# Miniprotein binders against q8wwc4, part 1

No score or structure here was measured in a lab: all are predicted.

Target 1, 195 residues: q8wwc4
Amino acid sequence: STEEKPQQHQKTKMIVLGFSNPINWVRTRIKAFLIWAYFDKEFSITEFSEGAKQAFAHVSKLLSQCKFDLLEELVAKEVLHALKEKVTSLPDNHKNALAANIDEIVFTSTGDISIYYDEKGRKFVNILMCFWYLTSANIPSETLRGASVFQVKLGNQNVETKQLLSASYEFQREFTQGVKPDWTIARIEHSKLLE
Structure headers, positions and changes below count from the first letter of each chain, unless a header shows other numbers.
F, E and O stand for the ipSAE by ESMFold2-Fast, ESMFold2 and OpenDDE, each averaged over both directions (binder to target, target to binder). V2 = 0.75 x the mean of E and O + 0.25 x the DockQ between their complexes.
[cut] stands for letters that were removed.

## First folded at step 1 (miniprotein)

Design Fd1a
Fold by ESMFold2-Fast, scan of step 2:
Structure Fd1a (fold): chain B 195 residues (1-195), chain A 82 residues (1-82)
Amino acid sequence: as target 1 above (195 residues)
Amino acid sequence: SKEVYIIVEGLSEEQLKKIAEEAKKIAEKYGLEVTFEYDPETGTLVIFIEGDPEKVKEAVEEIKKILEKLGAKVEVLVEEGS
């Protein structure tokens, strides 16, 4: 009964169980191995994913605040220019919903990994990351297709309703010999907030 | 009570419906509260379970076995104080 442990004040964090398509998981591991073997001996998909999660939290917050000047080193110029127009036109509640707090990112998945050469022989790797996060921004469910809403119990005295949203960020790095080993965001997709 | 989120991606809509039905049966068996959120745009099912910590743990392990039977690699992100 409740009375057997009436003062259990143990903080329990959210438990997340994720499932990945087995075929996609194998493909991701193979492509990660190819990047390690042929491009960068220090590359780790696990470390990359953690860094990408932090980058998503940081970039999404700056986008929500329209601090585009601070994104010039992180996001490709053409992408940032398009995002400035789209984000600035959003109502405040939608802007707030773009921001993902690191602690509210509940699941990450690795999408397609592309390895290619351009017309000039430059070597590129693009990694698509999908992030699932909770937001307390008040967005009418009627304006968002497939929006998910569930209640989160805080401190056993408060119930907070949050929406589950997803965003896909594509990270690109040039592996051409002599080029700086910097990752930049080459694409941002948020089907519910950004068309 | 203990809260747990189960997020499933990369499965067909039929497989996600099967998971939801099985999770509902498991939650009912343990007397737990379960909420489902399905996003057809992304093909994602979120299962939210809450209730007695010991019963939630047992229900999660049972659901985990279903995910593993479907070829899933299940990763659990959990942090508990003691």
Scores: ipSAE 0.000, ipTM 0.265, lowest interface PAE 11.0, mean pLDDT 68
ESMFold2 (binder alone), alone request of step 1: mean pLDDT 82; pTM 0.793

Design Fd1b
Fold by ESMFold2-Fast, scan of step 2:
Structure Fd1b (fold): chain B 195 residues (1-195), chain A 82 residues (1-82)
Amino acid sequence: as target 1 above (195 residues)
Amino acid sequence: SKEVLIFVEGLSEEQLKKIAEEAKKIAEKYGLEVYFEYDPETGTLIIVIEGDPEKVKEAVEEIKKILEKLGAKVYVTVEEGS
C-alpha cells in the first residue's frame, strides 16, 4: 500500500543515470526468454524485478534490526548463519545503512542469470539483482574504503544529505516438478558494509 | 508515479569520469544535489539528481544531450513520490 509523506516528497524528483555493457544486456534478455520458454510461462523479468525490489527493502530492514529469526524462510540457512556473525558485529550506524527504504531505491539492474541442473537432475535458476539506494545513515569516510566510489554533494557541507550505496542480492528458485515456486535469497553482498 | 531511468552503454572509465564532472557542473548551475557512484567491476556509473522538479528536468535534458553527442544510448527514468 502507498504511504503518504508529510513533506515535499511528492514534489521531489529523482533521476538516475546508469551505464552498462550491451553484451550483458543481450545475455540477460536471452536467459529471461529461456526461463519463460522452458521453465515457466508465467515468468516475467519485469514482474520478478519489482518483487525482488520489495524483497530487498523488507529483508534489508530485518537485517538492520538483527531480526534473523524472521529471515529463516526468506534467506538460505548457510547464508543467514554467515550474515548473523557479520551484521551483529556492525556498529549501529552501519546496521542502519543496510536498510533500504523502498522509496529510496534509485536504480535496479539485473546481473547474471544462471540456469542449471544439479547432479540429481534438479532444475535451478539464480538471478542476481543489484540495487542502488540512498541512506541518511552517517558512515565515516574510513568505512567507505574498499570500492571505487566518488560521492559529490553540491551545496553547503553543513546541510544533512544522503549517501548512495549499493547491494547485490542473488535469488534462487527450484523449477523441478512438484517443488513449490518459492524464491530464496542465496547470496547477499554489500561491499561497503559486508565483506 | 511513473518511473524514469537513465541507462547508457559502451563508455570507458575515462569517459564516465568526464560525464560525471559535466553532470556535476550542470547540477551546480541549477542548484541541485548530485550523487555519483562508479562500480569498476560492472562498469556502471550511477548519477542521482535531487531537487526542484522543473530544475531536475532541465538538468537531465542537458546531460542527455551531452551523452547523445558522445554516441551513447540513453534511457531516462524519473520517480515522483511513492
Scores: ipSAE 0.012, ipTM 0.409, lowest interface PAE 8.6, mean pLDDT 71
ESMFold2 (binder alone), alone request of step 1: mean pLDDT 81; pTM 0.773

Design Fd2a
Fold by ESMFold2-Fast, scan of step 2:
Structure Fd2a (fold): chain B 195 residues (1-195), chain A 81 residues (1-81)
Amino acid sequence: as target 1 above (195 residues)
Amino acid sequence: STKIEVRIEGVTEEEALELLEKIWKVAEEHGVKVTIEVDKESGTITVRVEGSPEDLERAIKELKEALKKMGYEIELKVTRE
């Protein structure tokens, strides 16, 4: 008599000993505290991140549709001028891939936070946000150099195949007394589509 | 071509996305084709990697090193045909 061999499972065991960038998380929280303490007591990095996510979804959609006039109040003039040329030259499938639906944003990361003064003593804060989102736009693997297809399965019948892309938006606000408390997008990076 | 399948279990959504980012970047840098499947209900990530044996060896080595720097210990199981 022999024991039945169990069916081969393709499982990988993971033991988490820590997070990948704990120092960056601490640095971000310290800088957020400094903004709150010295610039704006209504500032919250959590609320900012949710607002930035919504801004990303809205701005990316307008970019994909080449509605640049509607972006003049949201995006810095120099950035918008450069984007007009780059986006307009993209194929339609690449334009469609720029747009992120709010429900398809799967991960949001806060990057560097910069606090500085210019030559005139104006106060600025720049916050870099990285968004990971799913798109149904058909971009060839060759264009993404063998980049991955992200699949989401819910049970055995709900199969969705989408490409996973990332974009980095830098938000800037001037905290000088008497200036409008508005955030403006000062930089947009999309390594797969825009540079 | 050689096919490698990796299954990662018991991760949070945030941890899963960090891992996906690293896996995707390493695969892109080595010209390896990757298909990633996420089962949010069970908290599992299945990564299927296809390429030449040489490219796969380099990609796997770099991925292991990157994940160890992130505080993960992983065991990879390989199926060849």
Scores: ipSAE 0.000, ipTM 0.206, lowest interface PAE 14.4, mean pLDDT 68
ESMFold2 (binder alone), alone request of step 1: mean pLDDT 73; pTM 0.637

Design Fd2b
Fold by ESMFold2-Fast, scan of step 2:
Structure Fd2b (fold): chain B 195 residues (1-195), chain A 81 residues (1-81)
Amino acid sequence: as target 1 above (195 residues)
Amino acid sequence: STKIEVRIEGVTEEEAKELAEKIKKVAEEHGVKVTIEVDKESGTITVRVEGSPEDLLRALEELWEALKKMGYKVTIEVTRE
């Protein structure tokens, strides 16, 4: 409003609260039940989601540091090959923005869950996770091609300037009997940094 | 769909009406569902937006830019649930 033009800036405050999607929560629980019933009696979507958040924090840090050799066990080979070229070409401040600290993840959403058999009869589950996180990486708004910089309070007192970004990681596990029960990352999407 | 609640404080009744209209337009442009509540006594606008995480992020970015263009200095508080 034009009131701020003749006067000092007003103290306006914008508070953002994130909520989960109840329909997606029900859908996720149903698919989790199917995985439990037909693939693995020890599977828990709640436990998986917490582990996925930790994996995102860990993998994103390694990507930001170009430690690709340490990602060979965590990320599918074809995905890692593509990421190596894209990430290496990023400026250092953009690389830093890829990294998410667990404490800076403000919202986690479970997307599509795919349950399937391949032509060889192997059993697979793919779970898409979307993360919203804050970064203190020293990047001007213009440099991130339209990313916005917010003055953010996390709690009751101090304000910090941070950017809000999102990333989607798809996790895959093979449930075929005799195969290691390890999750690997089959897809990484970051619209602001890895397009 | 993901839901985000945004509160904007420290606005006059006239400013709240103008901001509510801008917020509605931004939400419609990004294909998100919006509910707006204005509390004239406290000078507060509460906005609840529902959409995909990416659409919500884009809507928040455009809303923040719109507020800056209107001369507002906006401090954003992020709370977790």
Scores: ipSAE 0.012, ipTM 0.393, lowest interface PAE 8.6, mean pLDDT 70
ESMFold2 (binder alone), alone request of step 1: mean pLDDT 76; pTM 0.679

Design Fd3a
Amino acid sequence: STKIEVRIEGVTEEEAKILAELIKWVAEEHGVKVTIEVDKESGTITVRVEGSPEDLEYAIKMLKLALKEMGYEIELKVTRE
ESMFold2 (binder alone), alone request of step 1: mean pLDDT 71; pTM 0.606

Design Fd3b
Amino acid sequence: STKIEVRIEGVTEEEAKYLAEMIKLVAEEHGVKVTIEVDKESGTITVRVEGSPEDLEIAIKLLKWALKEMGYEIELKVTRE
ESMFold2 (binder alone), alone request of step 1: mean pLDDT 68; pTM 0.562

Design Fd4a
Fold by ESMFold2-Fast, scan of step 2:
Structure Fd4a (fold): chain B 195 residues (1-195), chain A 108 residues (1-108)
Amino acid sequence: as target 1 above (195 residues)
Amino acid sequence: SKEVYIIVEGLSEEQLKKIAEEAKKIAEKYGLEVTFEYDPETGTLVIFIEGDPEKVLEAVEEIAKILEKLGAKVEVLVEDGKVYVEVKGLSEEEARKIAEEIAKKLGS
């Protein structure tokens, strides 16, 4: 029979490093419980994080290609207007660096969860997601001061230079009765590419 | 002290119970605090370990070896500075450098 290539799971490693802030963890868990208990019995922060990672990969790709018309239903109007000007003015290599391939997202983190009501009693939840991803885009090291540069093997013969970047996307949903249960991106931050 | 989250997916409920039992024994062996949270809807087990940094790392490494034998998918829930990195196609050294960079950027 045909000889199989090494399985991907055999090359997956779990590495652990960190500091801690237990207060933020407890607050996030309490807020996730409140969303589940009072807003949406099907809400799960873990499932949300997976969906947010896919949304990040999709939106970042469209953004890098300046396909702003396809982002109108995914990104808040005010945010999209500001992004059109900033992204369009970027060099092509910087535009390419905005895009995160799903397979190159090396880490995700759930930041602050905000639950609030407006004057009309509309209910909102904002969840900040932070993503770390690798890019092969050729960005001058002077632009990415302090960014790690990795040489990644693509097979035994190929060595590709990649840089580690991070981006923060804030997702918002209105939980008011009768409103579509859609998440909208209310903020995009990328300190290296989008000031 | 150091705190670490281990999020385990892709295993049966019975396997997750086994992992929780083993993690508890390992934490006890190292004199660490351990807390568990299980989400039956997603089949996700979250293991939270806290204590002396060197002992936490040793305990996590031992738990990681058990998870590898079971073929579990591991995903990290992170707050400032808490980092597990699961990356396919990268060497252990490359994954460690990524984890170090992320932990450094997150700060304490």
Scores: ipSAE 0.036, ipTM 0.469, lowest interface PAE 5.2, mean pLDDT 72
ESMFold2 (binder alone), alone request of step 1: mean pLDDT 68; pTM 0.616

Design Q4a
Amino acid sequence: DREKIEELVKKIKELTEEVKRLLKSGDIEEAEKLIDRALQLSEELWRIAEETGSEEVLERAFKLMEEIIKLQEEVEKLKKSGDPETVKELLKKIEELAKRVEKLAKELKS
ESMFold2 (binder alone), alone request of step 1: mean pLDDT 76; pTM 0.736

Design Q4b
Amino acid sequence: DREKIEELVKKIKELTEEVKRLLKSGDIEEAEKLIDRAWQLMEELIRIAEETGSEEVLERALKLAEEIYKLQEEVEKLKKSGDPETVKELLKKIEELAKRVEKLAKELKS
ESMFold2 (binder alone), alone request of step 1: mean pLDDT 74; pTM 0.694

Design S3a
Amino acid sequence: SEELIKFLKEALKYIAEEHGSPELAKKVELLIKLAEELLKKGDPETALLIASLAMALEEKGDKEVIKEAAEILKKAKELIERGDLEKAEKLLEKVWKIEKELKS
ESMFold2 (binder alone), alone request of step 1: mean pLDDT 59; pTM 0.434

Design S3b
Amino acid sequence: SEEEIKWLKELLKEIAEEHGSPELAKKVELLIKLAEELLKKGDPETAMLIASLALALEEKGDKEVIKEAAEILKKAKELIERGDLEKAFKLAEKVIKIEKELKS
ESMFold2 (binder alone), alone request of step 1: mean pLDDT 57; pTM 0.377

Design T1A
Amino acid sequence: SPEELEKLAEKVWKLLEEAIRLEKEGDPETAKKLLERIRQLEKEIDELAKKYGNPELVKEVKELKEAIRFLEELIKELKEGS
ESMFold2 (binder alone), alone request of step 1: mean pLDDT 71; pTM 0.615

Design T1L
Amino acid sequence: SPEELEKLLEKVFKLAEEAYRLEKEGVDPETAKKLLERIRQLEKEIDELAKKYGINPELVKEVKELKELIRFLEEMIKELKEGS
ESMFold2 (binder alone), alone request of step 1: mean pLDDT 69; pTM 0.594

Design T1P
Amino acid sequence: SPEELEKLLEKVFKLAEEAYRLEKEGDPETAKKLLERIRQLEKEIDELAKKYGNPELVKEVKELKELIRFLEEMIKELKEGS
ESMFold2 (binder alone), alone request of step 1: mean pLDDT 74; pTM 0.652

Design T2A
Fold by ESMFold2-Fast, scan of step 2:
Structure T2A (fold): chain B 195 residues (1-195), chain A 84 residues (1-84)
Amino acid sequence: as target 1 above (195 residues)
Amino acid sequence: SDEQIRELKEALKFIEELVKELAKELGSPEVAEKIKKLKERAERLEEELKEALKNGDPETVEKLMEKIWRLLEEIIKLEKEAEK
């Protein structure tokens, strides 16, 4: 098949997708600056993105293993409750496909940044992160409509088949003075595996 | 920090490049003039932002961010015109 190797045109498509909405990219940079200027002088969108990538790899692995107790400090309780039911009902191959190894995350994009205040002056920031990753889990084509499939050579004639999947994780933090500076995952979306 | 300031300046520079790219697609004299005006506004905002940050003036920085948002709205409007 044409997916026998990681293809140059697929990498080009990812680069183009990263710039397919340049206006959103600029808006994200501006909102990141506002967070730094008015909320937290230590905030960096680059450092945040690196941390979010690590969190995604860690959380996705725990989800795939149904280790929900270990996720209670990382994922909002209501979100985790819904995910527990959905993940537990998945076949083992689908559970395995949820896990992203850090080395197999091929593209990371910072999505929307939302800044909002409540009536008591509490400050909240939500940052949507989108990740594209390779998985060796064998998922039926019915589930992965439009997903890309690659074959990676391990030297000589050995070949391993991998599928490209994406997931979106929304991180939330309260910047109100005196509140713990912790990011919590407020939403997880995986259109191919979690609806 | 230095990185946030650099990211904001790069965002403004990217707006300029986006405006140039849009001009190439639309290819009309009227659009070219509007694009030139948007580029001049972006350059002015970058210089004003640089000075405000140097002087430690949070209120001026906030006003400049609002002007940058308005510049983005103009670019979005121009992009929608290209899609017609």
Scores: ipSAE 0.014, ipTM 0.308, lowest interface PAE 7.6, mean pLDDT 72
ESMFold2 (binder alone), alone request of step 1: mean pLDDT 73; pTM 0.604

Design T2P
Amino acid sequence: SDEQIRELKELLKWIEEAVKELAKELGSPEVAEKIKKLKERAERLEEELKEALKNGDPETVEKLLEKILRLAEEIYKLEKEAEK
ESMFold2 (binder alone), alone request of step 1: mean pLDDT 73; pTM 0.619

Design T4a
Fold by ESMFold2-Fast, scan of step 2:
Order: structure tokens, then C-alpha cells, then sequence
Structure T4a (fold): chain B 195 residues (1-195), chain A 84 residues (1-84)
């Protein structure tokens, strides 16, 4: 029988990508170790990832509700200003799709970790986090551009369609002596909703 | 702890040399680049151990030993995979 939809294609691609870049995992571990050794003895990439997942769920919900005032301390000012224009112009269904419920996050991956000094000698760490999550928001399949689509049948009830989306959030923290140990979101990427 | 750090440092030096030889010999440009990255990371880790010892931070050196031991095992696994 002919299959029109690539139902599990994105999961297969993700596995292939993981095996294609196994060195990225080692690189991440070493950079996490350097952060621990030289910047913050309390730092743990595992604990950071869990916190980042919570932050993603929280921030994405506030974005979907256009509660930008509540994001001012969590998201970099310039990023928030750019997002405000893009998000407010989205249809309600797309806004709802931005929100990731913590229970619906199916996969989390740590991307690149950047350690650098700026022109003034301030110390920064940027950690890219990639999240895959399910949404019940009704988005046209054309908008998903090949993303996996799931159908859930609850007993004798109607089939519920859930769509798999991904978003990448870059977290930044300044480790300069005397600066508060807070993470700020310096970049948000959502290829299906925010271009 | 210093003795354990020295032993681990020698093991990392050996791994770096082995990875360098594999990277030079391997024919896949992408794999060669990735293996070179691992070698650079291992070399950097060696320098971090030296710095901690020079600083006289024995508590940090002890924590470093556990973290580096974990990373060494990981690098060994990737080296065996790359040998193909």
C-alpha cells in the first residue's frame, strides 16, 4: 500500500543525525567540564538541561499568550523586541503551537556550547538547547513542511491529531566576577512558526 | 590524588597521539575533521590539568580526576568506533 505521509520520517532523521555527529556529544561534555572547572563548581549540564526544559515550557507559554512584560527578565531585550512583532502577527492557532507543555516535550538535545570573552573582557557562556514537543494546536499540514504528524485514538472517542514541532533556545550567562548567576535567552529559533 | 592525575594525564597524552595518527590516516574528510576536534579537546584538557596542579588546588584536582576519567572512557569508545 502507498503511504502519502512520512509519519515517522523526522524520528528516523533525528537518529541518523545523532550518529552522524557523535563527536558533538563529547565536545559538549568537555565544554561543560571547562565551565565547571573554571567558572562555576555548581554547574552541571544535566541540571542545566532540566532547568532549560522548564524555562522553555514557561517562556513558550508566555510568548503564545503575548505576555511580553513577563519575559523582560528572561529574554534578551533585542530578541524580545524582534519576537514581539513576529508573534503578535501570528494567527491564534500558530500562537498556541508555540507553547510547549512540559508533559509534551518528547526529546531534548544539547547543541553547541560557546565560551568567550567580549571586547570589555566579560566572560560569557552560550548553550544551545533543542526541544521536540507535541502540540494539539490545529496547524495546516502545509505549514509543518515534513514534520511528523501523530493521530491518537482515545477508546471510542474521536481521533486526536498531534503535531511534532521543534524549537531551539540559546541560553546565555555572564560569569564575570560579581555578576548575578542568571541565564537569559539570547536566541529563539522556530523554523515552522517564526521563520 | 596527584599520582592519579599524573597517570590520567599520561593516558590522555597517549589518546591524543593515537587520535592524531588516526586523523592523519583516515580518508573521510568529515571524519578527519571530527577526529582532529577530539584531539584538540583532549590536548586542551591536558593543559587544564597542568594549570590546576600548578595552582596548587588539590580539591579541584581531585574533582578534575573524576570528570577527566569519565571523558577518557568516552574518548576511548569513540576511538574504537573511528578505527573502522
Amino acid sequence: as target 1 above (195 residues)
Amino acid sequence: TEEKVEKLKKEIEKLVEELRKIAEKHGDPEILKELKEIAELARWLEEMIKEAIERGDLETAKELLEAVKFLTELIKELKEEAKK
Scores: ipSAE 0.006, ipTM 0.219, lowest interface PAE 9.3, mean pLDDT 69
ESMFold2 (binder alone), alone request of step 1: mean pLDDT 70; pTM 0.554

Design T4b
Fold by ESMFold2-Fast, scan of step 2:
Structure T4b (fold): chain B 195 residues (1-195), chain A 84 residues (1-84)
Amino acid sequence: as target 1 above (195 residues)
Amino acid sequence: TEEKVEKLKKEIEKLVEELRKIAEKHGDPEILKELKEIAEAARFLEELIKEAIERGDLETAKELLELVKWLTEMIKELKEEAKK
């Protein structure tokens, strides 16, 4: 964050991605307004995004360590059940690559926002968050699949190879009167590590 | 072509004015900030539609126009809800 050049590169990536998906950006801003107007006057997409980034860092670390019991209140039951099989079967280097340190998240984007009612009149909002992060995990096979590779030199050390990976986490909250205001992860996608 | 662009401009201007009237009912600076951001998004979308039409990219223009129509309908619903 004290290094100016990395911040400039991150801003450039944000501009390029935003320009590539202008329809999604506009749709997101308007749906955020609708959530604020009709469901929760204290809702802020900016504050939500910051919290989602922290949740991603926390949850991804627990997944990489196979600490599934600690995820039971954070991740939807069906999603967690599916993830247990997939994550447990991964090689250790792939498991390590699932974890994103907060400081290594280089870009965050808000994807689709869904607002809907079920047959019982319960109110739901789903927000898809996309994260791009750097990892030092050694994944030689995955680099052959077109993952972005960066070389970083740290002071007097040799060049270190880092990979840029992305993951999409979908957060869901029920806004029905009397329900606790908790967000739960309803979907996790990682194209390079989780099929 | 040009008629469609002008019609779109009028729809966006009408949408922004309707949202402004909703904000006036509340008198809330946060609401005004949200309306400003929506207005900026609408203007950006209008420019993208113009660019797509100029490039002959009618498919992209159709998608953006459908988004504007959807947004207009959502704002109408928001306005009706605010009356209650």
Scores: ipSAE 0.013, ipTM 0.248, lowest interface PAE 8.3, mean pLDDT 70
ESMFold2 (binder alone), alone request of step 1: mean pLDDT 70; pTM 0.559

Design TPR1
Fold by ESMFold2-Fast, scan of step 2:
Structure TPR1 (fold): chain B 195 residues (1-195), chain A 101 residues (1-101)
Amino acid sequence: as target 1 above (195 residues)
Amino acid sequence: SEELYEKALELFEKGDLEEAIELLKKVIEIDPDHVEALFLLGEIYLEQGKPEEALKVFKRALKLDPSDPEAYLMLAETYEELGRKDEAKKYREKAEELRKK
């Protein structure tokens, strides 16, 4: 038995709590511990999540402005090449909707954490971050359900309608001895805007 | 015991928590100092709403490495689930102290 109202209620409650599914939380903590124990004694998932949120706000703004040259050090080359084609073909209102202001990110969740070695013995960690954010950008070609549309009163002036969107950014770092400890964005997914 | 731990981790990823717990208990019976198994078992207990069981397991992990800030953080979270705020604060403060070192 599946009903839409129970699903909408569950999604709304999850956003209000600002926390991910308990199973994902446990899995994230264990993998964070394994990263700490075997890869980097100074790693903290809490500090990483704050940094990822800042990175998302910064990168999404640069994407919306088509400033791809400034993303070369932050985004993997193959990913950036694909994004250039997709983003430049978007209408301006869709481009504007890609940008998330830090203060309008309403919920952040850690998705999958992958720890692996490649065939050359290089050590990698990939962390998927999911962000939910509000946008005032008008995207009339998109049909959003009522629960995803919010009205926000701006002081004593007006009520502004904002739409709730989500994006998933995958961060990768190589932990191989002698490699610079930089996080790079290895994947960007936005189901509403980047297909 | 390492093979059993890998199977437990696979079961955990599938959401088969009860079977994962059974294998993890066998791992720590064979290898009592397997700290990763203790942490995973404790996390599963917390997820199941069994903070008393989690508390015992995390205390064992702490005894294996008293300088591990993560063990103190897990104990603090476990005490919070138990409603024991004074203990939660104490262990959180110890974790913060150790992270600075």
Scores: ipSAE 0.006, ipTM 0.193, lowest interface PAE 10.5, mean pLDDT 73
ESMFold2 (binder alone), alone request of step 1: mean pLDDT 82; pTM 0.766

Design q1a
Amino acid sequence: DKETIERLLEKLFRLAESGDPEKAKELLKEIRKIAEETGNEEVIKRAEELAKKIEELKRTGSPEEVEKLMEEIWKLLEELEKG
ESMFold2 (binder alone), alone request of step 1: mean pLDDT 73; pTM 0.663

Design q2b
Amino acid sequence: SREEIKKLAEKLQELIKNGDPEEAEKLMEEIWKLLEKYGDPELLEKAFRIAEEVEKLKRSGDVEKAKELLEKIRELVEELKK
ESMFold2 (binder alone), alone request of step 1: mean pLDDT 61; pTM 0.421

Design q2c
Amino acid sequence: SREEIKKLAEKLQELIKNGVDPEEAEKLLEEIFKLAEKYGIDPELMEKAWRILEEVEKLKRSGVDVEKAKELLEKIRELVEELKK
ESMFold2 (binder alone), alone request of step 1: mean pLDDT 62; pTM 0.476

Design q3a
Fold by ESMFold2-Fast, scan of step 2:
Structure q3a (fold): chain B 195 residues (1-195), chain A 83 residues (1-83)
Amino acid sequence: as target 1 above (195 residues)
Amino acid sequence: TSEKLKEIAKKIEELAKRLGDPELVELAKWILEAIKELEKTGSPEEAKELIEMIRFLAEETGDKELVKEAEKLLEEIKKLKER
């Protein structure tokens, strides 16, 4: 329908931006293959990305609500400690802007994938996920300089303004035999709200 | 150089066909597309990174011929940078 054309156009623009670096795309697929081949035959980067997107939506909402106790199993201890200080000090409108609704995540990109062994031979994989999402939170233009602004019309009078924000979440898992197959968030970056 | 990238592309096609793994076939196609893009853009830094990834994949899969081809191309890129 006509109402879908502006959203489709914005999605197309984000897809073009995502494919602007074909080398990173190939690098990601090679590393995903190595994880599958040598660490876990059930691993899929596509399934991981979908799970990471859901985790981002969930974790960002808990952060915006300052429900830090519920994040202890999902976020690394040092990261959570630092986030408590930063998030608690934010104004309510900035806290609200941290939360990404799953339906408003416009684009997801996989950044660096790190595969490494520590001195004891433990196997680790870190996957950086970058998310672009729309928010209706009322944030001053001064704080969001450089952020893209989109307007959605509902009929003739209702104009909803949304800001495009991005956040990067790094997920870590240990693949050593006998270790729980759990992903933990080892880093959260939000250039507009958490710097 | 464009000619050596084409040679590596042929080796990657051989690897994909030989292994018969759907994941590796898709990976080979993605690498081939990236090689075609590099031939058009001509970025030495991006070429070096791609070739290092190919070398790593070849080492992990045990394809010694592909490792040697990737190493030769890395040497040629180093020579271009020195000049």
Scores: ipSAE 0.013, ipTM 0.267, lowest interface PAE 7.5, mean pLDDT 72
ESMFold2 (binder alone), alone request of step 1: mean pLDDT 68; pTM 0.567

Design q3b
Fold by ESMFold2-Fast, scan of step 2:
Structure q3b (fold): chain B 195 residues (1-195), chain A 83 residues (1-83)
Amino acid sequence: as target 1 above (195 residues)
Amino acid sequence: TSEKLKEIAKKIEELAKRLGDPELVEAAKYILELIKELEKTGSPEEAKELIELIRWLAESTGDKELVKEAEKLLEEIKKLKER
């Protein structure tokens, strides 16, 4: 089937973008175990990663549309304030490039995991998620230094030209007793589009 | 088993400090606290998972002696479970 070819290309791209880092993999496994054993026995890094991918697709779409009021429960207030100023100043084509469709996310990686206590004894976990995604937005190549242009053939139909971009979203959850068990986005980085 | 796990956790903390990685030092401290909890609960399944993580970390640091110690502890856990 022609739909099998796009899926195969997505898997191949994921492998190419995947950097083997055994030390980081071991650290991620240890920290995921500590979160499970010490903070939340329902925690799963695999399930978290799938949820983070969904959140990335949703949040990035709302950011591209400047629908900041809808992000108030998903993004930390101070982060959202800074993002509002940066995103609204972007050209429309750059705003469109911020949005990642779930089907266009080709690779997801778990970056740094931080476990810490603040001065009041509150417990926090921050998980950095890195996403690589394809966009059809028309952005000049000089603006996207290091970004690659990929051609995907959909069977016998026209070749579709897309650009590969990456974004890093940091998710935070407070595990202090009595606090809502919700993840909040505490940082968004997009080196090509956001400073 | 728990005393050997504590010794391995301390070794990992020392190695992490030598490598200059504060996150690994913090992880080793949490592992030590988990070992204290395992002393109370006596859960073989949790002990096995913890020992596997210690083994993986020891391999990543290049300390073959720690890997051997972790493997020995896994065999002790396996003996208890198969009985």
Scores: ipSAE 0.013, ipTM 0.215, lowest interface PAE 8.7, mean pLDDT 70
ESMFold2 (binder alone), alone request of step 1: mean pLDDT 68; pTM 0.554

